# Designs tried in a protein design chat: VH-VL binders against Methylated protein MJ0556. Part 9

Target 1, 173 residues: Methylated protein MJ0556, of Methanocaldococcus jannaschii (q57976)
Amino acid sequence: SKFVKLHLVRTLNKYKELQKIRVKDVMISGDVIITTPEKTIKEIFDEMIKHNISGMPVVDDRGVMIGFITLREIRKYMTSHPYLNVGEVMLKNPPYTTADEDIITAFEKMIESNKKLDQLPVINTKYPEKILGKLEGIIFMEDIIKLLYENIIKELKTLVSFYNHNTEIKIKY

## First folded at step 20 (VH-VL)

Design z5 (from x4 with heavy chain D61Y)
Fold by ESMFold2, last read:
Structure z5 (fold): chain C 173 residues (1-173), chain A 122 residues (1-122), chain B 107 residues (1-107)
Amino acid sequence: as target 1 above (173 residues)
Amino acid sequence: EVQLVESGGGLVKPGGSLRLSCAASGFKFSWAYMHWVRQAPGKGLEWVGHIKSRDEGGTTYYAAPVKGRFTISRDDSKNTLYLQMNSLKTEDTAVYYCTRGYWQEYGDFDYWGQGTLVTVSS
Amino acid sequence: SYELTQPLSVSVALGQTARITCSGDNIGDKYVHWYQQKPGQAPVLVIYQDSERPKGIPERFSGSNSGNTATLTISRAQAGDEADYYCQAWYSSTDVVFGGGTKLTVL
């Protein structure tokens, strides 16, 4: 059908545009919620609840990136050692992304990580194996998923709807 | 206030041994990467080696001229860094500085002690 | 094996700008840190990560790093800036390299 083919071309074009989107186009770069190594995991738990977030970059007093703390690490210690410092339990080699990296690659880092992250720090660093550098922002999986929905999933749903209206056989979710 | 104080320098004959200490205060020593850097009289700075934080395994790394002869260790309960120097040579004569690399490799050395002089001479 | 090359000495007139170079193979791919050392004293960090100034270091001190050369720049030179200056970079966990040092003389 001409209508199905037209919509497929439109969907393909939207996917091609999605592939051009960079982390810097989606990241939060102002007022990033950060923490320091001297805070306790109890304090950070309260801050994460208040801000409805599951992870925070950890910086030193110069703003240099030194680690990342997640709700998973906090929950591991909260019952037995709620007053441990962030510096004792933080991830010192967290996954991270860069401002110029495409959002598909950033999304893959979140999914394929053994840590199952819903966000990544965005770092400007000269050492690709190290986090040593400046924190530029944070990118959330939720924002990437919204773009995937708006650019791909909505178009695919429309295509499936076109197919079901033009045939007796329905494709079910 | 961060403070690093070296001690244990002195005069020793070639082939001898010395143990240097660096007393640290004003920061969480157990979190820190710690380094030894030396400076021969009238010469430039030369990195000797470093030790990672205990939670990262306390791994030590050495410059080639001292590897196998020098041993870096730490006692986090005393906030003290050590340098055991064995089989000393005249070219080991230098002021030895304790310095902090704090959070990670590839960074700067933000605080330095005043140094302790080691003289190797017969 | 790795080497960072600095000029042995640099002179600058009071109030003028001094530039101290640090040359190394692809040093622009490394973070370069700079230290000031006055006679009989321990080194003091003046620039980290190529161009960042620690708290307490005057804004007259700046740094840059690209290609094969890092540069420490001291504008409006003062008598108190007279010192030896060392660049430093990491090439590996065992290759922590200092430049040979540059004596800055303020005339």
Scores: ipSAE 0.659, ipTM 0.831, lowest interface PAE 1.4, mean pLDDT 89
Fold by OpenDDE, last read:
Structure z5 (fold): chain C 173 residues (1-173), chain A 122 residues (1-122), chain B 107 residues (1-107)
Amino acid sequence: as target 1 above (173 residues)
Amino acid sequence: EVQLVESGGGLVKPGGSLRLSCAASGFKFSWAYMHWVRQAPGKGLEWVGHIKSRDEGGTTYYAAPVKGRFTISRDDSKNTLYLQMNSLKTEDTAVYYCTRGYWQEYGDFDYWGQGTLVTVSS
Amino acid sequence: SYELTQPLSVSVALGQTARITCSGDNIGDKYVHWYQQKPGQAPVLVIYQDSERPKGIPERFSGSNSGNTATLTISRAQAGDEADYYCQAWYSSTDVVFGGGTKLTVL
């Protein structure tokens, strides 16, 4: 039907438009909550609770990210070794993105990392293949998902509704 | 405190060999990207080569003028960087510095030793 | 081969601002690092990644990099700033290049 065709085209166009959205347009810029490797996991845990966050970039004395610590690592060691240094348990090669990367790619990085990350550090680097530069911000998966919902999922919902009411195809939730 | 101390420099004849050492302390050496840089008398700095950390494969790269003649290696158990120099030429005469590279590729050299003089002369 | 070009010498009056340039093709796309070397001493990092200062380096030292030229700026020049200055960059992921060095004289 014309309706289906139109909405399919719209969905595809919206997807293409999402690919044009850069991380810098969605990320939280400015004051990123960070930690250092010499902190204890207990200290970091308390900080995560305080700020209601599940991950934190670990930076060196230059402010360059050298790792990433999540609640997962903390939970693993908190009971047995609460005074371990963050540097000992952090992800040493964390995934990251740059401001100019598109949000779909960033999203894919989070999913493919197998680290169950809900956020990615955004670094400013002339060499995107290397973690060399300062943190510019953090992009959250939730914010990307919201964009996906608003632009893609809603269109799909519309299509599903149309099929349920106008075609033999019935889609049950 | 980070310290790098070069040793092994001296006088050698053309065609000879010399092995330089760099003793590192004050940081986790095994994680470090290490470089050699030399400076001929009255001349500028010249990059010689580097060696990555073991975790990064311990790969080495060399500047064209020394490629095939020089070998960089490391002993992490001794916190020591080495430069084996073979088939030395007069133009290899220089103060040789060991340096720590910051992070990995494209990084700066944040710490330098005081250097050791190598003189190649007949 | 990729080359970094620096002036052989730069002079600055005491208390004035010195600028040392480092030229290279599209050097603005690279990180440029700067080193200070005083006679008989090893080089010391004074600027990294174009414009960042290591701890302990005075704020008088600053750096910029755009286009084909990186610049080390030394404001309020002091006698102790007299030294050779070298720019450095990676022209590939495996190779490093230094500029020819600039002799800074403080008058």
Scores: ipSAE 0.652, ipTM 0.874, lowest interface PAE 0.9, mean pLDDT 93
Fold by ESMFold2, look of step 20:
Structure z5 (fold): chain C 173 residues (1-173), chain A 122 residues (1-122), chain B 107 residues (1-107)
Amino acid sequence: as target 1 above (173 residues)
Amino acid sequence: EVQLVESGGGLVKPGGSLRLSCAASGFKFSWAYMHWVRQAPGKGLEWVGHIKSRDEGGTTYYAAPVKGRFTISRDDSKNTLYLQMNSLKTEDTAVYYCTRGYWQEYGDFDYWGQGTLVTVSS
Amino acid sequence: SYELTQPLSVSVALGQTARITCSGDNIGDKYVHWYQQKPGQAPVLVIYQDSERPKGIPERFSGSNSGNTATLTISRAQAGDEADYYCQAWYSSTDVVFGGGTKLTVL
């Protein structure tokens, strides 16, 4: 019907607008919670609890990204070696995104990663297969999910509601 | 304060062997990529090779002119980098520098030793 | 097989700006690092990742890199800047390449 076709066009336009949103427009770039390789597993576990986060970029003293650490790495060693250094357990080749990447591609990296991350470091690098570069920010899955809900899910719910309403009308002839 | 000190240089005949050592301090040696860079008298800098950190398997890489003749190794318990040089040629005459690579490949060389001279001549 | 080409020498008047070039195919796709070497001394890193300064390097040292040319710029040249300068980039795990070096003379 015309209504269905109009709503599909509206939904497609919303999706096209989402594809224009860049990681830099959604990321946290100030006050990023970071750590260093010399800190212990215990210290960063406490920091993760304090800030309600499940992962941290690991940087050197120049701010260059050298790794990423999550609760998954911490849990492997927390019981037996809680004072192990971050530099010994961190992911040296974590999934990452760039400021210019669209948020849909960043979201796909989060859900399709073999690490299944709820956040990605945002890195300025010349080497797509290397993490070497400056940390520019962090993008969280929660922020992307909110945009997906406001722009796509609400439109689909409206379409389904109208379809069900039109189907439930009875003709009395 | 990072410090790198090379030793073991000297005079050797063509076809001979020599082992260089680099004593490291002031940083977590086992986490670092370590490199050898050489400089022939009156010439520029030339990369010789590197060794990855221990936790990444300690894999070694070499420049083409030295591959098969030079061997890089490390002893993390002694914070020491080694260069074993075999089948030496006169063109290997150079000051050999130990330098710290960044945390991974493709980085800068941020600290250098003073160098040790290797002279290959009859 | 990669080569980085630098001029053999560059002269600059005291207080003026010196520019030292490093040319290579697609060098703009690589991070370029720069080293200063004074006679009888080991090299010292002065610029990393094209344009970043390590701690202790004065602001008058700067770098840029695009296309086929990277450039080290030294503004307000001082007598103490007289040295050899080398650019360096990675092309692979076995292709770590230095430029031939440039002797900077401060007049």
Scores: ipSAE 0.603, ipTM 0.817, lowest interface PAE 1.4, mean pLDDT 89
Fold by OpenDDE, fold request of step 21:
Structure z5 (fold): chain C 173 residues (1-173), chain A 122 residues (1-122), chain B 107 residues (1-107)
Amino acid sequence: as target 1 above (173 residues)
Amino acid sequence: EVQLVESGGGLVKPGGSLRLSCAASGFKFSWAYMHWVRQAPGKGLEWVGHIKSRDEGGTTYYAAPVKGRFTISRDDSKNTLYLQMNSLKTEDTAVYYCTRGYWQEYGDFDYWGQGTLVTVSS
Amino acid sequence: SYELTQPLSVSVALGQTARITCSGDNIGDKYVHWYQQKPGQAPVLVIYQDSERPKGIPERFSGSNSGNTATLTISRAQAGDEADYYCQAWYSSTDVVFGGGTKLTVL
């Protein structure tokens, strides 16, 4: 039907438009909560609770990310070794994105990491294949999901509704 | 405090061999990307080669002028970097510096030793 | 081979601004690092990643990099700034290149 075709095209166009959205358009820049490797996991745990966050980048004295620490890793050691250094338990070579990367690619990186990350550090670097530049921000999965919901999922809901009410085809979740 | 101390330099005849050592302290050596840089008398800096950390495979790369003659290695248990120089030429005469690379590829050299002089002469 | 070209020498009057250039093909796409070397001493990092200053390096030192030229700028030149300056970049992920060096004279 004309309706289906129209909404399909709209959905596809919206998807393409999402691919044009850059990480820098969605990320939080500036005041990213970070830690250093010499901090204890106990200290970091308290900080995460205080700020209601589930992870934070670990940076060196240049502000370059050298790891990522999550509540998941902290919980593994908190009871038995609360005074371990963050550097000992942090994720090495964590996934990251750059400001100019599109948000769909960034989202895919989060999913594919299999590290249960709900955020991705944004690195300012001339060499996107290396974590050489400074941490300049962080992008949250939730913010990307909101964009996906507002643009793609809503269109799909409209299509499902149309089929269920106007055709013999019943689409059920 | 980060310290790098080179040793092993001296006078050697063409075709001879020398092994330079670089004793590192004040940082986690086993995690470090290390380089050798040399400077001929009155000349500029010349990159010799590098060795990655063990975790990065410990791979080595060399500048064309020394490739096949020089070998970089490391003993992390001793916090020591080595440069084995074989088939030495007069053109190899230089002060040899060991340097710590920041991060990995494309990084700067943030710490330098004071260097050790190698003189190749007949 | 990839080459970084620096002027052999630059002169600056005391208190004035010195600019040392480092030229290379598309060097603006690379990180350029700068080192200061005084006679009889080892090189010292003064600028990394085009424009970043290591701790302890005065704010008078700054760097920029675009196109085919990187520039080390030394403002309010002091007598102690007299030295050789070298730019450095990576030609590839495996090869490091230094410029020929520039002798800075403070008049």
Scores: ipSAE 0.649, ipTM 0.875, lowest interface PAE 0.9, mean pLDDT 93

